# VHH binders against Exosome complex exonuclease rrp6 (rrp6), part 1

Every score and structure here is a prediction.

Target 1, 81 residues: Exosome complex exonuclease rrp6 (rrp6), of Schizosaccharomyces pombe (q10146r442to522)
Amino acid sequence: GREALMIYRALHDWRDSVARKEDESVRYVLPNRLLIAIAASKPVEAADVFSISKQLTPIARMYVEDIVKVVQEAEKLYNEQ
Structure headers, positions and changes below count from the first letter of each chain, unless a header shows other numbers; antibody chains aren't numbered by Kabat.
F, E and O are the ipSAE of ESMFold2-Fast, ESMFold2 and OpenDDE, as the mean of both directions, binder to target and target to binder. V2 is 0.75 times the mean of E and O plus 0.25 times the DockQ between their complexes.
Where letters were taken out, [cut] stands.
The coordinates of atoms that the task and the answers printed are left out; those that the model quotes come from them. Centres of patches stay.

## First folded at step 1 (VHH)

Design b1 (framework vhh_7b2m_4)
Fold by ESMFold2-Fast, scan of step 1:
Structure b1 (fold): chain B 81 residues (1-81), chain A 118 residues (1-118)
Amino acid sequence: as target 1 above (81 residues)
Amino acid sequence: EVQLVESGGGLVQAGGSLRLSCAASGSIFSDYAVGWYRQAPGKQRVVVASITSGGSTKYSNSVKGRFTISRDNAKNTVYLQMNSLKPEDTAVYYCAAEYYGSWDYDYWGQGTQVTVSS
């Protein structure tokens, strides 16, 4: 839906910023298939993200709490639009 | 849904400049993040520069200060301005686009050859 799309956009922009910071490609930060899965599941804590995929990249593992925060902030923004 | 066409490649002397264009047809381009990649003979395809839908840019260390990526959403086009070209910049250059809300939708162009003579 619309909410999932907004969350996907937020995660996509976050991933780009981390890729710049870490000097890595966006796919090494978080593959698109996982962005979709995370946006659809709307994790509320780090454990929820690990439950989505055992194939999280090393970089995504380092940033799992930031991923959750991005999702929650996007959900808040969607509800306040 | 999106087709990408690169243009602007060619032969140039070291120290010269070229501007590559990546034109999109089909879906609304302004929602896309776009990257320029290059592949030299016998080497892996590597990212050179990228631009988000919001206009934020990133460059590989090998091209920082020499290359500039920009977009014109009204024309559905992304540009790569390449200055101070070196022989090691010789490669086929590709553009790629990612669409928000898609499932692994990476659209690629056919590539355009850039040759830098010493």
Scores: ipSAE 0.000, ipTM 0.131, lowest interface PAE 13.5, mean pLDDT 77

Design b2 (framework vhh_7b2m_4)
Fold by ESMFold2-Fast, scan of step 1:
Structure b2 (fold): chain B 81 residues (1-81), chain A 118 residues (1-118)
Amino acid sequence: as target 1 above (81 residues)
Amino acid sequence: EVQLVESGGGLVQAGGSLRLSCAASGFTFSDYYVGWYRQAPGKQRVVVASIYSGGSTKYSNSVKGRFTISRDNAKNTVYLQMNSLKPEDTAVYYCAADLWGYEPEDYWGQGTQVTVSS
């Protein structure tokens, strides 16, 4: 749905900012398939993110709490519309 | 530069064996899912064997019981032992590595030709 698309956009923008900060490709931060799966699943805690994928990228593991926060903030913005 | 290099391909008679090697440079395999893929003329590239960072393995039904994948993380190398080869195993064999087990993989090798004659 529309909520998942808003979360997807927020995660996409976050991923671009981390890639720039870490001087890495966006795929090494968070591959597109995992980005889509996270947006659709709407994790509420770090353990949920680890449950979505059999193998997370090393950078995604380091930023797992930030990923959850981005999802929560996007959900809040959607619910305020 | 990051690269994967396959070796060990060649011509072998049906029923024979070959061992393929995949050596990585510029990165380490310990954090990566690594798969052996093959592509026969006129067909799509398909996975035949996989090894996860923890050592768990998975095989396609066409090679199960005949092929064995293994890794040596200290040597940064993954192997494919191919036994009881059949003409249907003729293909270019590629190794590929990624962090999530999704296609396309982070890194692909150039491929090594395996030809099995009847």
Scores: ipSAE 0.000, ipTM 0.129, lowest interface PAE 11.5, mean pLDDT 78

Design b3 (framework vhh_7b2m_4)
Fold by ESMFold2-Fast, scan of step 1:
Structure b3 (fold): chain B 81 residues (1-81), chain A 118 residues (1-118)
Amino acid sequence: as target 1 above (81 residues)
Amino acid sequence: EVQLVESGGGLVQAGGSLRLSCAASGSTFSIYDVGWYRQAPGKQRVVVASITSGGYTKYSNSVKGRFTISRDNAKNTVYLQMNSLKPEDTAVYYCAARFYDSSGYDYWGQGTQVTVSS
């Protein structure tokens, strides 16, 4: 539900920031299907992200620790409500 | 986005060597699979060598053992080291890049001429 949507929004915003920084399209940072899969699975460590998809982009692999951190911070914000 | 520029072509005698460079501008090149293709006048463009974003290489039978493909992601450049050149290697050489999940190559360079004289 709502927690997954909150995580999705946080990942979406993070992806936009990385795309601007890397001068690349959002698709090449993290495709929508993969972003949705990450939000739904709620990874707790880097290994969890790598297990989600064989289509994990090379840029997403570089930022895997940031992806996990974004998920965990969104979960904390949701639980504090 | 990626823009590719080839360099290093020229005229060499049979048995000689050339090193081609494919320099990328725009987005991060390391995320792309890169291939070298060649086309002789009146013939179809054919694959010569490829290297994945993970560094795995593949060669056509005609160049295996003579050509080596490599990449330097820090320099956004892919190289084709061509040794023991033969007249039949004469062609325009093209660099091509694709996102790893694409069905074909997304970006192509304008080509560099390689001429091997007997």
Scores: ipSAE 0.000, ipTM 0.116, lowest interface PAE 15.9, mean pLDDT 79

Design b4 (framework vhh_7b2m_4)
Fold by ESMFold2-Fast, scan of step 1:
Structure b4 (fold): chain B 81 residues (1-81), chain A 119 residues (1-119)
Amino acid sequence: as target 1 above (81 residues)
Amino acid sequence: EVQLVESGGGLVQAGGSLRLSCAASGFTVSDNYVGWYRQAPGKQRVVVASISSGGSTKYSNSVKGRFTISRDNAKNTVYLQMNSLKPEDTAVYYCTADWYLGSEYFDYWGQGTQVTVSS
């Protein structure tokens, strides 16, 4: 799906911005396979993200609420088109 | 090596037009979902327009009727024709190519091209 691709792109941009802020590589913020899993599952709350993987990076755990917001914003934009 | 190079940005007055180009190398645009995104200062990057491998196009509500996405498969280039530009269209415009192979998405981004619309 197109929706999943748009969500993935939003998460990719988010990850890039956090990597710069935290001075870490993008893979240490969130591995690509987790981006795919999160985009596909479309979490609505923090608990949903933690249910996807207990192997979330420390940085991703700190930003779990932002991850959910990014997903919801991308879904909203897709549905408005 | 996969690369996307944007060009065509600049300063234009409200009501004017610009055509952005996204030249791709290392992959084929006609085999991929290609999009134009923009990012204004202090804002998140948002999708503006996209074109699928089959040629279907989608536009955000803010640009529908004013912007047109197209591609030239022979030149491996995607375009964004921007008409009736507004100050609110001021942003850095990014081209991205995306494809799904197996269980993985592959996203490639260029460095962007600045569009400034004066009132």
Scores: ipSAE 0.000, ipTM 0.100, lowest interface PAE 14.9, mean pLDDT 76

Design b5 (framework vhh_7b2m_4)
Fold by ESMFold2-Fast, scan of step 1:
Structure b5 (fold): chain B 81 residues (1-81), chain A 117 residues (1-117)
Amino acid sequence: as target 1 above (81 residues)
Amino acid sequence: EVQLVESGGGLVQAGGSLRLSCAASGSTFSIYAVGWYRQAPGKQRVVVASITSEGSTKYSNSVKGRFTISRDNAKNTVYLQMNSLKPEDTAVYYCAAYSFYDEWDYWGQGTQVTVSS
C-alpha cells in the first residue's frame, strides 16, 4: 500500500545515511527483509522492533529509537496527505 | 535460558472469556519482553499482544479493547485476558519470550482456544 511504501522509502533513506556515517554496508545497518517487516508492522516503540526480529544487527540495536522515530514521522506525513 | 509453559486454553461460547497464562522458569525472566501469538489452521502465526520488560503493551487491531496482556514478575508469569471472544479468535495460542541478550526466541508449546457459536 501507499503508506507502507512511504515508510519503506523513509527507512531506506535513513539506512543510507547511517551506513555513510558508520562506514558500513547498508546490509549491516538493516537487512532489506527487516526493513520491509518494520515498514509493514509500523512499530510505535523500541520493544516492537525487537518483536519483529531478535537477529537485529549490532548497528540496528544502537538505532532502534531512531528507527521508531523514522516510522512515526513517515506515518505523520502520510496522515497529513 | 527460559522455558515457557502455557495454560488456560479450552472451549468457550462466543461472547465468553478465557485467561491464558504463560509461566516461565528462570531467575531473569523480568528482563524479557513477551508476546502472545496465535495461529489458525492454514494461516500464518501472528502476534496479538506484547508486553516489554518495562510493562509497555501493544495490541493488534483485531483484539484491541477485548484482550489485555499483563505480567507478574514475582510469579514469572504473563497473562492474556480474552474477553468478548468471537469464533474468529479460534487458534492455537503461543507465548514467546525474547531479549537482545539472547541469541534465540523462546517459545511455549501452545494452547488451543476454540470459540463456538
Scores: ipSAE 0.000, ipTM 0.096, lowest interface PAE 15.9, mean pLDDT 79

Design b6 (framework vhh_7b2m_4)
Fold by ESMFold2-Fast, scan of step 1:
Structure b6 (fold): chain B 81 residues (1-81), chain A 119 residues (1-119)
Amino acid sequence: as target 1 above (81 residues)
Amino acid sequence: EVQLVESGGGLVQAGGSLRLSCAASGRTFSDYAVGWYRQAPGKQRVVVASIYSGGSTKYSNSVKGRFTISRDNAKNTVYLQMNSLKPEDTAVYYCAVDYGLPWEEYDYWGQGTQVTVSS
């Protein structure tokens, strides 16, 4: 769906911003497979993100609360349309 | 499965300009960071410029203000515009893309293109 695509786009843009800040490639921030899984599962708290994958990158682990916030903001945007 | 082909190198005089191209085939790179690296004789390969999927760029101190990296995702191509070239810019220039997952350690490199800057 459209909601999942909006969440995916928000996570994609967030990942780019963190990659710039941390001087890392986007895949070292959050691999595409994991980004897609997060967008599809729509986590509501940090524990939900950890349950999606055995292998979060070190950077993703540092930013897990931001990942949840990005998902929540995208969901709000979709609902407010 | 990905092939990177660098082109645009050559011989120029100090103060001249060159534009390098890195064309990818096999799959797109729009979601991935792409960088230009160089290796001079007897030296290790070092990063020159990087461009991220969102369009932000990063340059090494030695080229900042003189080189510009850009991408054309529709053509699957990344460019390096090199201005005010100096003899110390003489090197083989390489294109690199990070494809795949970090734990799979997949980085793709091109074959390189020679840049020679004379007085």
Scores: ipSAE 0.000, ipTM 0.126, lowest interface PAE 12.7, mean pLDDT 77

Design b7 (framework vhh_7b2m_4)
Fold by ESMFold2-Fast, scan of step 1:
Structure b7 (fold): chain B 81 residues (1-81), chain A 119 residues (1-119)
Amino acid sequence: as target 1 above (81 residues)
Amino acid sequence: EVQLVESGGGLVQAGGSLRLSCAASGSIFSYYAVGWYRQAPGKQRVVVASITSGGDTKYSNSVKGRFTISRDNAKNTVYLQMNSLKPEDTAVYYCATEIPYSYGDFDYWGQGTQVTVSS
C-alpha cells in the first residue's frame, strides 16, 4: 500500500519533469497504464521494465535506467521511516 | 485489463439522494486517479468530481457542497454520494481513470449509469 503510493508519486513527478524537458505530453513519456504497472511491480533493473511492456515509448526507452532509479530511491525512502 | 463498471443510478425526486459506485476489476486500481463525469442529452460531457490515488478531491462548482467522492482501495471501488439532487443533475454518469484527450492510455468510458431527478 503506502510504499506503492510513494513509488507512484515519485514516478508521476519524474514523468512530469521529463515531459517538460522533452517538450512532450506526459502520455508520450510514459502512458498511465505503464506508470501504474511499473509502480506495482517495483523493477530492480532495466530488463524488468522491458518485461512489463512490449511497447515502451521511445522516450521511456531512453530513460529506462532513470525509471529504475526513481523506483529504488522511493523504496529506500519508505524503508528509512 | 482493467474494466470500470458504474452502478447505483435510478429515479429520485428533487431533494433526494443517490450513491453511485465505480468498481474496477484488477489489483492495481488503488494507484489510479479517478473522475466522475456526466452527460445530459444534447450537452457536452463534463467533469463532476475527481479523487487522486492519495485521496485528494476536487469538485465542479455545480456540485460542490452537495456531492462527495470517496474511495475504498481494498474493494477497488470509488463512490459518488449525491445529496440535495436537482432536476439539472439528470444525466448519464461515467467514471474514468484520467482526463480524456489529455492522456491516451487507460481511460475507460463505459455505458455509465442513468440518474433521473424528477421535479
Scores: ipSAE 0.000, ipTM 0.143, lowest interface PAE 14.7, mean pLDDT 76

Design j1 (framework vhh_5j56_2)
Fold by ESMFold2-Fast, scan of step 1:
Structure j1 (fold): chain B 81 residues (1-81), chain A 124 residues (1-124)
Amino acid sequence: as target 1 above (81 residues)
Amino acid sequence: QVQLVESGGGLVQPGGSLRLSCVASGFTFSYDSDYAIGWFRQAPGKEREGLSSISGSYGGSTSYSDSVKGRFTISRDNAKNTVYLQMNSLKPEDTAVYYCAADYSWGDLEYDYWGQGTQVTVSS
């Protein structure tokens, strides 16, 4: 849906910013299949992200709280429109 | 089906330039792609050499081997689903078959799909 697309775009933009900060490719920050799974599952806490995949990238593990925050902020933005 | 097709090879004089193209079908280089695209070459009797790579997502990284750094430039056009290798200041030792390859497996650094190659010959 529209909500999932908004969450997906927010995660995509977040991933791009982290890739620039860490000097890494976006797929080593967060592979697309995980980005899609996270957007679809809409995690509310860090444990939810770890439940989606046991093979999170090292960078994604460092930023797991930010991932949850991005999802929650995108959800709020969608509900306000 | 996933395919990569190279083009743009040919015969050039030392110091000349060529632009190679790699057109992908069966997947896209959209902003949300897991693919990294690499350029490789192989001369007869030599090992395959990695030259350059670009991530499949916008804002990803590029890399170059020391043998081509400063002379070759990798770029992409997502709308055309194409990756380019601009080759400047070509030398006879650049003579080889050039391949593009796609890597969509995170963490293993192995390339899963390969093109058929395009011949580059640098000779007077």
Scores: ipSAE 0.000, ipTM 0.149, lowest interface PAE 10.2, mean pLDDT 77

Design j2 (framework vhh_5j56_2)
Fold by ESMFold2-Fast, scan of step 1:
Structure j2 (fold): chain B 81 residues (1-81), chain A 125 residues (1-125)
Amino acid sequence: as target 1 above (81 residues)
Amino acid sequence: QVQLVESGGGLVQPGGSLRLSCVASGFTLDYSYDYAIGWFRQAPGKEREGLSSISSSGGSYTSYSDSVKGRFTISRDNAKNTVYLQMNSLKPEDTAVYYCAAVRYGSWYPEYDYWGQGTQVTVSS
């Protein structure tokens, strides 16, 4: 759907910005399979992200609150259209 | 269905400016979460070079190649379904055919899916 695609796009852009900030490749920030899973599950809190995968990267663990915020902001933007 | 049409090319002196336009049809930039638009160029005897890209959702991400960073600016006007490339401080080595291209989000291929016909830019005294 359009909502999932919008969330995916927001997470993709966020991941790219963190990769540049941390001087890491995007796959070491958040693998594609996990990004897709997060966009599909639409987590509402940090614990939800950890429930999606026990193998989160160290960088993703550091930014778990930001991941949730990006998802929520994308959902809000979609619903306000 | 999806079509891209470039315009704005021409002859300009070194140090000059040009603004290229890419008009999209068959999809809507302000509601299409499926596409990103990029600018490419190709000079005779050279490989195609990626220059800049902008997402369809707007404001989320723009990118620039090192050769044009600081001189070129990509932008869009959703009301006109158009993407622009503002080219400043043009150099003779910027002479090329400039192409607008669109890629669908979720594509795992390195190639853009849809291409415009191109517009010639010549930087010469």
Scores: ipSAE 0.000, ipTM 0.117, lowest interface PAE 15.0, mean pLDDT 75

Design j3 (framework vhh_5j56_2)
Fold by ESMFold2-Fast, scan of step 1:
Structure j3 (fold): chain B 81 residues (1-81), chain A 124 residues (1-124)
Amino acid sequence: as target 1 above (81 residues)
Amino acid sequence: QVQLVESGGGLVQPGGSLRLSCVASGFTFDWESSYAIGWFRQAPGKEREGLSSISGSGDSYTSYSDSVKGRFTISRDNAKNTVYLQMNSLKPEDTAVYYCAAEGYYLSTDFDYWGQGTQVTVSS
């Protein structure tokens, strides 16, 4: 859906910002397939992200709480419009 | 399924230039432009060497190995689902089969999708 698309875009933009901050390629922040899986599953807490994949990058693991916040904020924006 | 096809290889004299192309199918670059695409090469009897990669949306991120910095440039054309490697100031030691590769789902493999390669020969 439309909601999943909105979450995907938010995660995509977040990943670009972290890649700049950490001076790493986007694939070392979060592979595209994992980004899609996270957007589709809509995690509500950090443990949910770890349950999606045991192969999170070290950077994604460090930012797991930010990943959840990005998802929740995108869901909120979708539901409030 | 992701498929990658390389082209543009050939015979060139030292100091010459070639532009390699990698055409991707099985995903769209505009929606999934964050897919990392890399260029690798392998010469006979040597291990495969990573040369360059491009990833990201908005401001694309590029990386280069020390052996090719300043001589090679990676770029992408999302409308054509194509990644290019512009190779300048070619040297005999650049002779190899050149491969493009796209990132896989899991980082344990980094790049899961590989093309068949295109031969580059630098000799007089």
Scores: ipSAE 0.000, ipTM 0.147, lowest interface PAE 11.6, mean pLDDT 75

Design j4 (framework vhh_5j56_2)
Fold by ESMFold2-Fast, scan of step 1:
Parts: C-alpha cells; structure tokens; sequence
Structure j4 (fold): chain B 81 residues (1-81), chain A 125 residues (1-125)
C-alpha cells in the first residue's frame, strides 16, 4: 500500500506541473480515475498506460513516456527507503 | 508569471568568495511540485556552461560540473523560495554573467524553460 500512495503523490505533482505549463485544468491533463488506475498498475512502458484506458486525453498521450518515468522514479525512491 | 531574479554578483579579487541568490516568484518550491533549478554562466564569445543543479525530488539531488566541483556549493531555502550558489576560491576564468534557470518538471526529460536576466561576476585585481 504505501508504495501506491507515493506513486499517486508523484503523479499528482507531475499533473499539477503539466497543467501549469500547458495552462490547462488538471482534469484535462489526467482525470483522477486514470491517475489512481495508473498508480495501482505501476506501468513499466508506454503500452501499459494505453492498456489501462481505452481513451487518454490528448495531453496525456503526448506525455505518456513522462508518466511512465514518474512511476519508475517514485518506485525507485520507495525502494531506497 | 514565473520569474527568476539573480543577485549577489560583483567585483572580487582572485581567491575571494561570493554568494549568489536566485529568488523565484510565480512558482513555489515544494515537495508537491517537481522542479530543478540550475546555475549557468556565459563569458563573452563563449557558449553558455552549466555549473550546478538542485532538484525538489524527494530529498533533493545536486550536481556540479568538473570546473566548479569542490569550489561551488548549491543550496536552497524553500521557505524563502530561494536557491543559493556559494562560490569559493574564485579565479579570473570564473568571470562571466551568471544565470539561474528553472525546469519545473524535474521528473521529465525537459529543458530549462525559465531564465533569469543574469548577474555579472568579475574576478580581477
């Protein structure tokens, strides 16, 4: 459990940063439902993200590699505790 | 609007020290926001050189170029929204305009998108 929370927090922070950069709402970047699903699934590559949801927002598709990197970085930080 | 403002530059003799400050506005230093702040310099007729960086990522990682490693130290004060560069054992070849720059998405393969206007450092007797 705690690992998933750390991943969720990292994705939430990433989403806030992208929304700020793109001048868009956080929901347009990535809906909460998908953020929770991604954190729980711990994707290791872009294809895994597309398997979680049939439809990603245009911004999420553009940043799919970054989403994977955020997950991997959060997992790494958790394991280095 | 995101702004970075450098201060602390000036004239110093060889072997001296200076501390540069970079104050961010329109962007808050927080564990909840991924970010990286870098220090760069540029001397007349030369390309811009990266010197040091510090990130927000869950403990903050630092890096230094070989030309300044052991002489310069980067640090942050999140409460003051400020990043510092402590410069010791200054040499004439350190003479340059010093810039701070922000990469607000430290987890991503992004470029430094926000730049300060620069502060002049001159090392001369």
Amino acid sequence: as target 1 above (81 residues)
Amino acid sequence: QVQLVESGGGLVQPGGSLRLSCVASGFTFSYRSSYAIGWFRQAPGKEREGLSSISSSYGGSTSYSDSVKGRFTISRDNAKNTVYLQMNSLKPEDTAVYYCAAKPWGYTLSEYDYWGQGTQVTVSS
Scores: ipSAE 0.000, ipTM 0.155, lowest interface PAE 11.5, mean pLDDT 77

Design j5 (framework vhh_5j56_2)
Fold by ESMFold2-Fast, scan of step 1:
Structure j5 (fold): chain B 81 residues (1-81), chain A 124 residues (1-124)
Amino acid sequence: as target 1 above (81 residues)
Amino acid sequence: QVQLVESGGGLVQPGGSLRLSCVASGFTFSDEYDYAIGWFRQAPGKEREGLSSISSSGWGSTSYSDSVKGRFTISRDNAKNTVYLQMNSLKPEDTAVYYCATDLYGSEYYFDYWGQGTQVTVSS
């Protein structure tokens, strides 16, 4: 739905920002399959993200709290419509 | 233009099986791209839910939602530019329109690559 699309866009933009900051490819920040899985599962805490995959990239592990925040902010924006 | 075309839906009895196909045109499935192909469904009165995804990587990493784990299997055939969803042990609650979508390089064109959908009806 539209909520999933808003979450995907928010995570995509976040990933681009981190890739530039860390001087890494976007796939080494967060592979697309994990981005899709995270958006679909709508994690509410860091443990939820680790439950999606034990093979999170080192950068994604470093930014797990930011990932959750991005999801929550996108959900809030959608629900305020 | 990028197009995704779903097929393989139909009417089946509970416990039956179907194989859905998602054929891509306008781009080629390859390990050179960092993207995923996913299957989603939408039942009447419900939000669209994610079911399964497969990565573009050589490993073909897959994921499944809890509602379909053990019953559905996603696979790809790069030579046919096709992604499949094998659905076994179908239940009435699997009745929905099924869609495939691609997340080319992080979902930039996500909704524009959603297919038209294929109807699956499981009746008893």
Scores: ipSAE 0.000, ipTM 0.116, lowest interface PAE 11.6, mean pLDDT 75

Design p1 (framework vhh_7pa5_2)
Fold by ESMFold2-Fast, scan of step 1:
Structure p1 (fold): chain B 81 residues (1-81), chain A 121 residues (1-121)
Amino acid sequence: as target 1 above (81 residues)
Amino acid sequence: QVQLVESGGGMVQPGGSLRLSCAASGFTFSDYAMSWVRRAPGKGPEWVSTISGSGGSTSYADSVKGRFTISRDNAKNTLYLQMNSLKPEDTALYYCAKDYYDFWSGYSDYWGQGTQVTVSS
């Protein structure tokens, strides 16, 4: 659906911004398979992200709170249309 | 070609400290996240710590949080691991790794020989 696509795009853009800030490839920030899983599950807190995968990248672990915030902000924008 | 040379290991008593170094060559060091990975006798490889290319972000395994500090000097192409409050469980061969993310899928791009750390009385 449209909501999942919106969340996916928000996470994709966030990942690009972190990769640029940290001078790393996007795969070190968050691999596509995890990005899709996160967008689909719509985590509400950090523990939810860790529940999706025990194999989070080290950089994603550092940014787990930001990942949750991006998801919540995208959901809010979709619902306020 | 990529070359990673670890050094600084040795024998130390519990509670002691060691500083490991990794000299990198053959690639643009500041463009890559770098990690420390260890392998204890009879165990598989265990991720220890990662630092971003810029040095702005660090991450640690739960077993070493508060005791180990990862750092880098991009001008010298060198990665460091400061190890404090060492425990017998920290005894392992320590490797530095480039492109550590691939290790998560069972693939690693590290080319060093490792440096031995032994914590015993």
Scores: ipSAE 0.000, ipTM 0.133, lowest interface PAE 14.8, mean pLDDT 77

Design p2 (framework vhh_7pa5_2)
Fold by ESMFold2-Fast, scan of step 1:
Structure p2 (fold): chain B 81 residues (1-81), chain A 121 residues (1-121)
Amino acid sequence: as target 1 above (81 residues)
Amino acid sequence: QVQLVESGGGMVQPGGSLRLSCAASGFTFSSYEMSWVRRAPGKGPEWVSTISSSGSTISYADSVKGRFTISRDNAKNTLYLQMNSLKPEDTALYYCARDLYDILTGYFDYWGQGTQVTVSS
């Protein structure tokens, strides 16, 4: 739905910011298929993100708490619109 | 496998209150956005309210804003709708609905059987 698309946009922007900070390409931060899966599953905690894929990049694993926060903040913005 | 079972409907007079419940099973309830949708006699479905997976973000249709409260208990896999100041126009079948997991589609994938709410004088 529309909420999932809003979460997807937030995660996409987050991934760009981390790629710049870590001086890596976006695919090495988080592949598109995993970004889409995370947005669709709307994880509540770090364990939820790890349950989505064994193939999380090392960078994504370091930022898993930030991924959850981005999802929650996007959910909040969707409901405040 | 996925099951959504609504309860709590009934007959009430204008100005009264009812609390609806939706018992969810067969999926990780805490990972999904949940909604209430209603269908009044002779009308199409009307979205009523949505609550995020964590319960932190909530939205309502203008027609019910300030009168209805959506909530969830992820430990009990249950969705609730507290309905106050009921009006005859709230008479409808109320459905518990799960948003589609695939972000490429824009519709609800599972609906319960519905529970009837009748507001009459």
Scores: ipSAE 0.000, ipTM 0.079, lowest interface PAE 16.2, mean pLDDT 76

Design p3 (framework vhh_7pa5_2)
Fold by ESMFold2-Fast, scan of step 1:
Structure p3 (fold): chain B 81 residues (1-81), chain A 121 residues (1-121)
Amino acid sequence: as target 1 above (81 residues)
Amino acid sequence: QVQLVESGGGMVQPGGSLRLSCAASGFTFSSYWMSWVRRAPGKGPEWVSTISGSGDYTSYADSVKGRFTISRDNAKNTLYLQMNSLKPEDTALYYCAKEEYSSGWYPFDYWGQGTQVTVSS
């Protein structure tokens, strides 16, 4: 739905910022399939992200807590209308 | 609920400038990538520019690089397109579009009526 799409876009924007900061490709930060799965699952803690994929990229592992924060902030913005 | 209202179009001479605005409402503006898309008379839609939700990433069509600047004010829920060094071939109806995914130019949601830009001498 619309909520999942909004979370997806927030994660996509976050991924782009990390890719620029780390000087890496977006795919190395977080593959698109995993990005979609995270948006749909709405993880509440770092362990939830790992449960979606056991083979996170090295960069994604460093930023797993930030991924959760991005999802939670996007959920909050959606609920505030 | 979702609304995009474009403004700022008009008639200008070649070499002139215009600033387009898009007022967004009904969704969390800062969470969405936004694009400008134009349609010239008798032609299909042409992607012009895209900006990420944060504003940190921008991209431009080759035809407008160096002349146009996309920007956004998330506090005001407004998207902008600064158009400099306008050419007759920039004549088109300009649409503000909410991007559905990371395609770069397709597909887009067109929610407004667009704003007409005419460049002629």
Scores: ipSAE 0.000, ipTM 0.087, lowest interface PAE 15.6, mean pLDDT 76

